# Ledger of designs, part 3: VH-VL binders against q5slc1

Target 1, 112 residues: q5slc1
Amino acid sequence: MGALRGRWAEEEALRFLLGKGYRLLWRNRRTPFGEVDLFMEKDGVYVVVEVKQRASARFGAPLEAITPGKVRRLLQSARFLLGRDDLPVRLEAVLVHGTPKDFRLEHLVLEL

## First folded at step 13 (VH-VL)

Design r2
Fold by OpenDDE, fold request of step 16:
Structure r2 (fold): chain C 112 residues (1-112), chain A 119 residues (1-119), chain B 108 residues (1-108)
Amino acid sequence: as target 1 above (112 residues)
Amino acid sequence: EVQLVQSGAEVKKPGSSVKVSCKASGGTFSKYAISWVRQAPGQGLEWMGAIIPKYGTANYAQKFQGRVTITADKSTSTAYMELSSLRSEDTAVYYCARDFVYEYYMDVWGKGTTVTVSS
Amino acid sequence: SSELTQDPAVSVALGQTVRITCQGDSLRNYYATWYQQKPGQAPILVIYRKDNRPSGIPDRFSGSSSGNTASLTITGAQAEDEADYYCQSYDSSGYHVVFGGGTKLTVL
């Protein structure tokens, strides 16, 4: 199951995370297990970031695209990009609510 | 330590529906997924679907798509599996299990709920 | 959909070594997880991510993989090891969990 997002949403998510001290490794990278929106590093930990665009500014809405299978595929994609599967990987999501002219960001750490 | 307590045995008529509950105690309900796995008498394990309670998102096995609904109530740390249009072939023990998606395993299992479908 | 195959039954003499193998194309990309199940009980996790043992699982249980196969090995089988063993992984899409058919292990 794919996530809904736009280029502008990804840009804002990236800008946000860079401002938080994240380092970008790969962006919009396709793997045999799916596409990774942002593959980053934070404090020595690799992070897969899924960017989702929401039509409204409503917070707290379900992450309809972040299913167990989606998480699994993102982890496999991370392992593929790293070329190894013995390193911990964290999964995060950035929800971009609204429009390019008026938006809010919601940063979620997927603890599973 | 996390424990999964399932609802009691069910006896159902064909065509009806059954809803099995799985209550988690201990730990944090929001830090894992819940998988549902059934086992017919003398048969193997069969995955039905899984949900991430924190986000309310679920996947289903193709075999049960449209007939199974998996939900979760975070306020009560309870996951549910509802199976509709029951048939005799649905007679089985139904398990819920803590599914650590990051580690690709199910480490805590409920004791199972026996569902018998009979005319 | 992708499937995992196991021999339905194997036997091992007490104190000897036995290997239970799981085969499937998805194992080329995904880890295999192994569960032990005894009659009237829920499955118990014994091996995950190829060769990791949960706490409480004796070190006579080990895991390995090669190509499209994964194996559970019991080195020095004990009487209490008699049970059904299931491998578990994911289909080619990664969205669905799949189980092998199970292997009934008899300890002689």
Scores: ipSAE 0.800, ipTM 0.915, lowest interface PAE 0.6, mean pLDDT 93
Fold by ESMFold2, fold request of step 16:
Structure r2 (fold): chain C 112 residues (1-112), chain A 119 residues (1-119), chain B 108 residues (1-108)
Amino acid sequence: as target 1 above (112 residues)
Amino acid sequence: EVQLVQSGAEVKKPGSSVKVSCKASGGTFSKYAISWVRQAPGQGLEWMGAIIPKYGTANYAQKFQGRVTITADKSTSTAYMELSSLRSEDTAVYYCARDFVYEYYMDVWGKGTTVTVSS
Amino acid sequence: SSELTQDPAVSVALGQTVRITCQGDSLRNYYATWYQQKPGQAPILVIYRKDNRPSGIPDRFSGSSSGNTASLTITGAQAEDEADYYCQSYDSSGYHVVFGGGTKLTVL
């Protein structure tokens, strides 16, 4: 139940991105390099989306901080899922602040 | 054209801490990570950790976890590495480097900061 | 500990070809990157993402990789190529940068 409670943040992030014209390819896909929360596509670019749940971390599965190492694992995960390393890939985060009843979203395109 | 300018040499007692600065000149500091790499006399390169200055998020080599803190100030384009509980084995040249995580390389290196831990 | 293994030293006659190797399990999943370091100087990037050269690196430097092995090749070695060469990749977790122990190249 606790793990399922954390999934509300992913649902809200997904809904938000679908509304912005992103297309969902995979969700919660495990790779040798880690788990990808949302793997999406927008305008011919493949997008790995990390969903970070801030205030409800006490009630859901924690999300790893977006560090240089995490970025590297996400990039390698995308290339694994695509089966090639020559396609355009972008990393994004959706920060979900608050609770299911009172939340806000912050959408970041990760520039490195 | 980016240059990384590091703070000057330090001589420290065992058990103390050192904080090395790394200032980026030119470019936008938020477009890359900063890695810290040290090299003890006669030894190879040893990665300590890295930070994404835009987000302030760092990860560290396991060997240094608990002793190293890496921070960044985007407004001054400066990264910092602080190493605590110094011991003689920490005597080394400490480098900062611009780290392009998407491309898997470090292309611009500071000249290094010599830290000597001596009684 | 280093998860990347390099021979500690190699020699090449002036004008000849030399290959510097780097071995490690992580190279099956992550690219090797190569750096040159001369005494008293910071490392400089020589090869990245298999066989890319940054601006200013002579075309006599090339890279390759297969399986768990990456190589830096210098064709037509020159006296100024005498230096230490480090391969760099990542550990199996992907969170940590790893350097090989370095290879001292002597140009005879």
Scores: ipSAE 0.398, ipTM 0.796, lowest interface PAE 3.0, mean pLDDT 87
Fold by OpenDDE, fold request of step 16:
Structure r2 (fold): chain C 112 residues (1-112), chain A 119 residues (1-119), chain B 108 residues (1-108)
Amino acid sequence: as target 1 above (112 residues)
Amino acid sequence: EVQLVQSGAEVKKPGSSVKVSCKASGGTFSKYAISWVRQAPGQGLEWMGAIIPKYGTANYAQKFQGRVTITADKSTSTAYMELSSLRSEDTAVYYCARDFVYEYYMDVWGKGTTVTVSS
Amino acid sequence: SSELTQDPAVSVALGQTVRITCQGDSLRNYYATWYQQKPGQAPILVIYRKDNRPSGIPDRFSGSSSGNTASLTITGAQAEDEADYYCQSYDSSGYHVVFGGGTKLTVL
């Protein structure tokens, strides 16, 4: 996500996840392997959250950016942030559909 | 037990295209990626690309970028690799493999599809 | 660099120990995975994430890493271990899978 354009979407995603009991560790953190939008913890598991903003309110659309390589890079980023590569990390995505005034959230747990 | 069943051997002319299929059975198609790897006669393994069928997203090796298309049909648990503008050097055995991205390995391989490109 | 290099061929006497090494800058950041391939067969996963063995792989196979290298070791080589061995990892970008050139292991 662009730093500016996606800020509101990221904020809503964060709010959503906090409401679900996630704990924020890092936000908008750059690593040698890429940027992590949200690095969180849920029930003792570290979670990398990719926030995606979509202009369309259409749910169920493919996550165009969630390629095998993207997943790999996010995992490496997580490992980098943790300073460890032996802990399980879950990858999730929050899709924000719509506009700041009218939006919907889609929360995806990536199982790979 | 997960198995990957690939389509049969292909004989193609230079300049044509080939589309190889890889059908998964015995597992959850949505929980892994599918990588495509080829091997020319007497040569080593060469990664071509991979797709996450669940999301329809793919990566390609730079060498094949623009010439290879990897797709997947979740309804049939089938992945496809289409290679266009075939050349003689594309003659190879093409493998699909279950790729666990989180674990960084390919543990289940198809038996391979022989593609022969000759004039 | 996204290149992984292996010796093209190595030999080991029956019952002896052999180590096949893979070298590449990307190995500093990514684990190596090892595959065994016999003629006319698809590759078989033998070691992943440095030193993990899949079910069914004999414990004589082990993995290690150091710096920009990863190694597959066969302790007590058997005749059936004669095969090609490939290391696999990822390029520096992390977007691409890369294989080593393969090592032909001959058991004498």
Scores: ipSAE 0.805, ipTM 0.919, lowest interface PAE 0.6, mean pLDDT 93

## First folded at step 17 (VH-VL)

Design v2
Fold by OpenDDE, look of step 17:
Structure v2 (fold): chain C 112 residues (1-112), chain A 119 residues (1-119), chain B 108 residues (1-108)
Amino acid sequence: as target 1 above (112 residues)
Amino acid sequence: EVQLVQSGAEVKKPGSSVKVSCKASGGTFSKYAISWVRQAPGQGLEWMGAIIPKYGTANYAQKFQGRVTITADKSTSTAYMELSSLRSEDTAVYYCARDFIYEYYMDVWGKGTTVTVSS
Amino acid sequence: SSELTQDPAVSVALGQTVRITCQGDSLRRYHATWYQQKPGQAPILVIYRKDNRPSGIPDRFSGSSSGNTASLTITGAQAEDEADYYCQSYDSSGYHVVFGGGTKLTVL
């Protein structure tokens, strides 16, 4: 996410995940391989979370931005942040649908 | 054991299009990406693009952007590669491969589809 | 986009050691994957993420890396190792897969 763009959506995503027992490690972290919105830990597994904001309140929309290249960059970014590539890393996405006044969250686990 | 079964050989005229299919069996189609790689006679491997079937998202090599379309049908566990505006230089064996993005490798390959472009 | 370069051909005597090297700027950021290809066949994965060997691949195959290079080493080459070997990685953006030009290995 941009510096200010989608900030509220990222906040809501973070709040949601914290409520689910995730631990925040890094937020809006830039790496040579790209930016990581949220880098978290859950049950001993490191998790890269991509936050997506959508104006539509519709659930189940395709993750059109989650391309093979994007996945690769996120994984590489995570491994860069960890300083090693032998630890388990999971990719997740939180879709924030709507506006600050009326929104819904969709949490997706990227299994690849 | 996971297998990728590709469609049969194609003979095409210049300017036409070809659509090659790649059907996966013996595994979970939604847990990996599919890459397309071609090889012209006596030449090396050339990556064309890849798709994540689960999300329908794809990347393409710059060389083929605008001319190649990669799609997937999750209901049939089949990936497709369509190449348009065919040229003689497109004569090659076209492979699909299971692409494990997390491990940065392609471990299961189809047997290849020969596409011949000739006037 | 970034490119990977390989020697087009190398030879090795039976039982001897040969190293096939791949060079490219992207190898500073990404590990190399290696494939073996014999005539009329699809490529076979032999090394991934620098030095990992898939099940079924003989332990005489090993991988290494240094700077902007990656290498596939066959220690004790066998006749059946005669094939083309391709390195594979990604460009600097990570969005594109790139292959080396391939190395034809002849076993003498």
Scores: ipSAE 0.783, ipTM 0.916, lowest interface PAE 0.6, mean pLDDT 93
Fold by ESMFold2, look of step 17:
Structure v2 (fold): chain C 112 residues (1-112), chain A 119 residues (1-119), chain B 108 residues (1-108)
Amino acid sequence: as target 1 above (112 residues)
Amino acid sequence: EVQLVQSGAEVKKPGSSVKVSCKASGGTFSKYAISWVRQAPGQGLEWMGAIIPKYGTANYAQKFQGRVTITADKSTSTAYMELSSLRSEDTAVYYCARDFIYEYYMDVWGKGTTVTVSS
Amino acid sequence: SSELTQDPAVSVALGQTVRITCQGDSLRRYHATWYQQKPGQAPILVIYRKDNRPSGIPDRFSGSSSGNTASLTITGAQAEDEADYYCQSYDSSGYHVVFGGGTKLTVL
């Protein structure tokens, strides 16, 4: 996800995760390996969160933007931000379906 | 223990297609990627692409973009690689491998499927 | 450059130490992983993320890296170590896996 200011979907994803007890470390950070939308922490695990906005309200759709290559770049970005590669890192996605006035969230935890 | 069982050898004519299967046994099929790597006779290893079976999302080496399609069927724990418009230089052993993206390695490899392309 | 370069062949006397090298600009950004392949067999993982050794790989195998170079070292080489060795990393974009050309190790 791009790190553009004023993006409502990213703000809603952040509010949702904060409500689930995640702690925000950074947002919209550029690294040599790509941009990280939300970099968070939960229960001692560092979490790279990719936020995707879709106009369709369909849940369960394939995660079209998250390929093996994309996962690798996000992981490397996390390790860059941490300055080490021996800490637990998890990739998550929040799919935001719909519009600012009528949206639904789908929260995915990727185990790879 | 996860094992990757590949389909048998194929002999194909130029211009045709081949579809190689890779069935995973043991472990959960949705907790890793499957990479496809080929090796022509007397040559080195060449990565073709990979898929995350849980989401059906694949990416391919630039060289094979447009000719290769990698898919997965979670219900049978099977990944597939289809290579179209075959040429004689596509003669190779085709491997599938369990790819732990987070760890940057492929730890379980199939035994390979020999594809021979000849007129 | 995303290209990984290995010497095509190297020899070691039985019981001696050998170093197999892999060079490429992407190794400044991505750790190398090493595979062993014997004739007619699939590759097996030997070293990953620079210097990690999977269970079942003898401790005579070790990995290291500096700058754009990664190395696989075998101390006390044995006849069974005779094989092809491939380094693996990623291209500069990080989207694609790349392999070095392979190094044939001969144990004399």
Scores: ipSAE 0.475, ipTM 0.823, lowest interface PAE 2.4, mean pLDDT 88

## First folded at step 18 (VH-VL)

Design w1
Fold by OpenDDE, look of step 20:
Structure w1 (fold): chain C 112 residues (1-112), chain A 119 residues (1-119), chain B 108 residues (1-108)
Amino acid sequence: as target 1 above (112 residues)
Amino acid sequence: EVQLVQSGAEVKKPGSSVKVSCKASGGTFSKYAISWVRQAPGQGLEWMGAIIPKFGTANYAQKFQGRVTITADKSTSTAYMELSSLRSEDTAVYYCARDFIYEYYMDVWGKGTTVTVSS
Amino acid sequence: SSELTQDPAVSVALGQTVRITCQGDSLRRYHATWYQQKPGQAPILVIYRKDNRPSGIPDRFSGSSSGNTASLTITGAQAEDEADYYCQSYDSSGYHVVFGGGTKLTVL
C-alpha cells in the first residue's frame, strides 16, 4: 500500500519536474549512501530530488525525514552516481499532498 | 555580510530549562542549516544538533537526544535551542553557526551564549 | 558513531612549519574541516573540504588528507597562529557532526 502510494506520487513529481524543464537521469536508484528517488539535471546543475507523499493537504509542514543528515546522504548518493564530487548538486523536495484523484504539489528547493 | 546574533547570558538552576536564540541577518536564512555547538570551560567543541530552517527538520547528537529541542522561525530568521533538565555539566558557552550543507562547513558563528547552571 | 582524535598540544618555532593531524574512520568518507579558536572567541573556519581556504585565511594554511587522517599545515608559523585548532567531520551515517578534541598550538 505504501509502496504503491509512493509510486504514483513519484510519477506525479517526475511529471511536474519534467514540465519545468528538468531532465531525468535516474530514478529509484540505490547507492551505498541510500536511495535516490529522482536524480535530475536542470540548467547545468544536478538535482537530487526527494519525493514525499502526505495525506494532509497542509502546506508548509516540516519535512520531518529530510534532515541535515539526510541531505548529506542524498548528496553523497548523487556524487556517487556521478562518479565525481566536483560538480554542483542541489537538493530538492517535491511534496505530494492528497490522493491520486485529487492532489497538489509543493516544490521545495534547498538553494546552493 | 551574514551575522548570527545570539541571546544573552543565562543563569539557571539544576532541573530547569534554557532556550537560546540565534538570529540571522544579512543573508538568506533558507539556504543553510543552523548548528548548535557548545563548549564547556576549558573543554573542546561539542556538537549538539542542527536544523534546516527552510524544512523545519533537525538532527540531534545522541548525547542530547530527548533533552534538546532545536527549532526555527523563518519569519524572524531565528533559530532556537532549548535544553531541559539542566545540570551543572551543562555549564558552557553555546554557539550557533551557519552550516552550509553543500560545503560541509560552519563558516559564520555567533559570539556564543554563556549558560551557567548552579544551585 | 565515529570519533576524531588530535594531539592535545603541539609547538612550532616562529617561521617554521607545523602539521596538526586528525584521525578517524569517518575521514575515509568525509573531508575534514578545520577551525581556529583563540581564547574568548568563537571558532573561525580556516580549511574546508580538505584543502580549501575561505577568503581572509592566509595561504600559509593548507589542508591535506591520507587514508583515515586529515592534516592542517601551517607553513611559516606566525605568532598570531597560536590558538586551538579543531578538526570536524561527520560520523559514518552523516547524521552527526563530530569534532576532534582540539590541538593547542604554541608558537615559540
Scores: ipSAE 0.783, ipTM 0.919, lowest interface PAE 0.6, mean pLDDT 93
Fold by ESMFold2, look of step 20:
Structure w1 (fold): chain C 112 residues (1-112), chain A 119 residues (1-119), chain B 108 residues (1-108)
Amino acid sequence: as target 1 above (112 residues)
Amino acid sequence: EVQLVQSGAEVKKPGSSVKVSCKASGGTFSKYAISWVRQAPGQGLEWMGAIIPKFGTANYAQKFQGRVTITADKSTSTAYMELSSLRSEDTAVYYCARDFIYEYYMDVWGKGTTVTVSS
Amino acid sequence: SSELTQDPAVSVALGQTVRITCQGDSLRRYHATWYQQKPGQAPILVIYRKDNRPSGIPDRFSGSSSGNTASLTITGAQAEDEADYYCQSYDSSGYHVVFGGGTKLTVL
């Protein structure tokens, strides 16, 4: 429930994405438009990654926090961090199901 | 080329609910948001809420929180807006629109669905 | 304030230039978008993200912004430009879409 609980899911998401060839630029970066969990780059595209954790290892529920409004704030945060709004940006989510000892990852790409 | 085809006009009594449909054709339903915007007679545009069909996640204008539900059915490429506890002030044209939230605009609008609430 | 304020009506002589303004605190954070609406019709997009003009919109339409104010300018106004014009942005939270109250443009 505390800082260690939240850090384990984010660390697993980060490790997973680094292993897929993503490059980390920033983490836990606050902007006037909100906080970005992981700001990364892959193949010339900037990637805002939202990390979510669940208490179980099940799948099939909608990603609760990724609403139209949340997407807008994440994109505006990315543009703020880049200092411009004409670079390619992609939103991704990593849903971490379960506990530190028994978890599954679900990787979602928002193609817009 | 995307078109948004809305359900037909409705006449409702106060206290009832209405569910308006918005079917997307000629495009990919899962690559944008659908916004709902209403316009009372002689009045301006009022945003009600939006959904990302790919995730099934919606958010609502505070004025309508608790009375509006926006859903999407990806298998039929259709979004729905349901407004409950209708009052005469809910008489309006209800539009759906393709919302490119990354780009700040709604580029394709349905023709609107007239909902009349009368006793 | 999360509201967007527009003058309710503006007139322009045929062939002259008119500027329709939209003011709000959120415009220092989020760009404005402009829609045209004629009676009995759905709105159409005319300017997005500050100053971008979609294909099919005449080049007499342009957008600009400064501080908390966004503007739609029509150079050489034509009779067909007579319509209601709405600015759109977001509230201070960024979660909600906000429209201005609309400006009725009359071409004299």
Scores: ipSAE 0.470, ipTM 0.820, lowest interface PAE 2.3, mean pLDDT 87

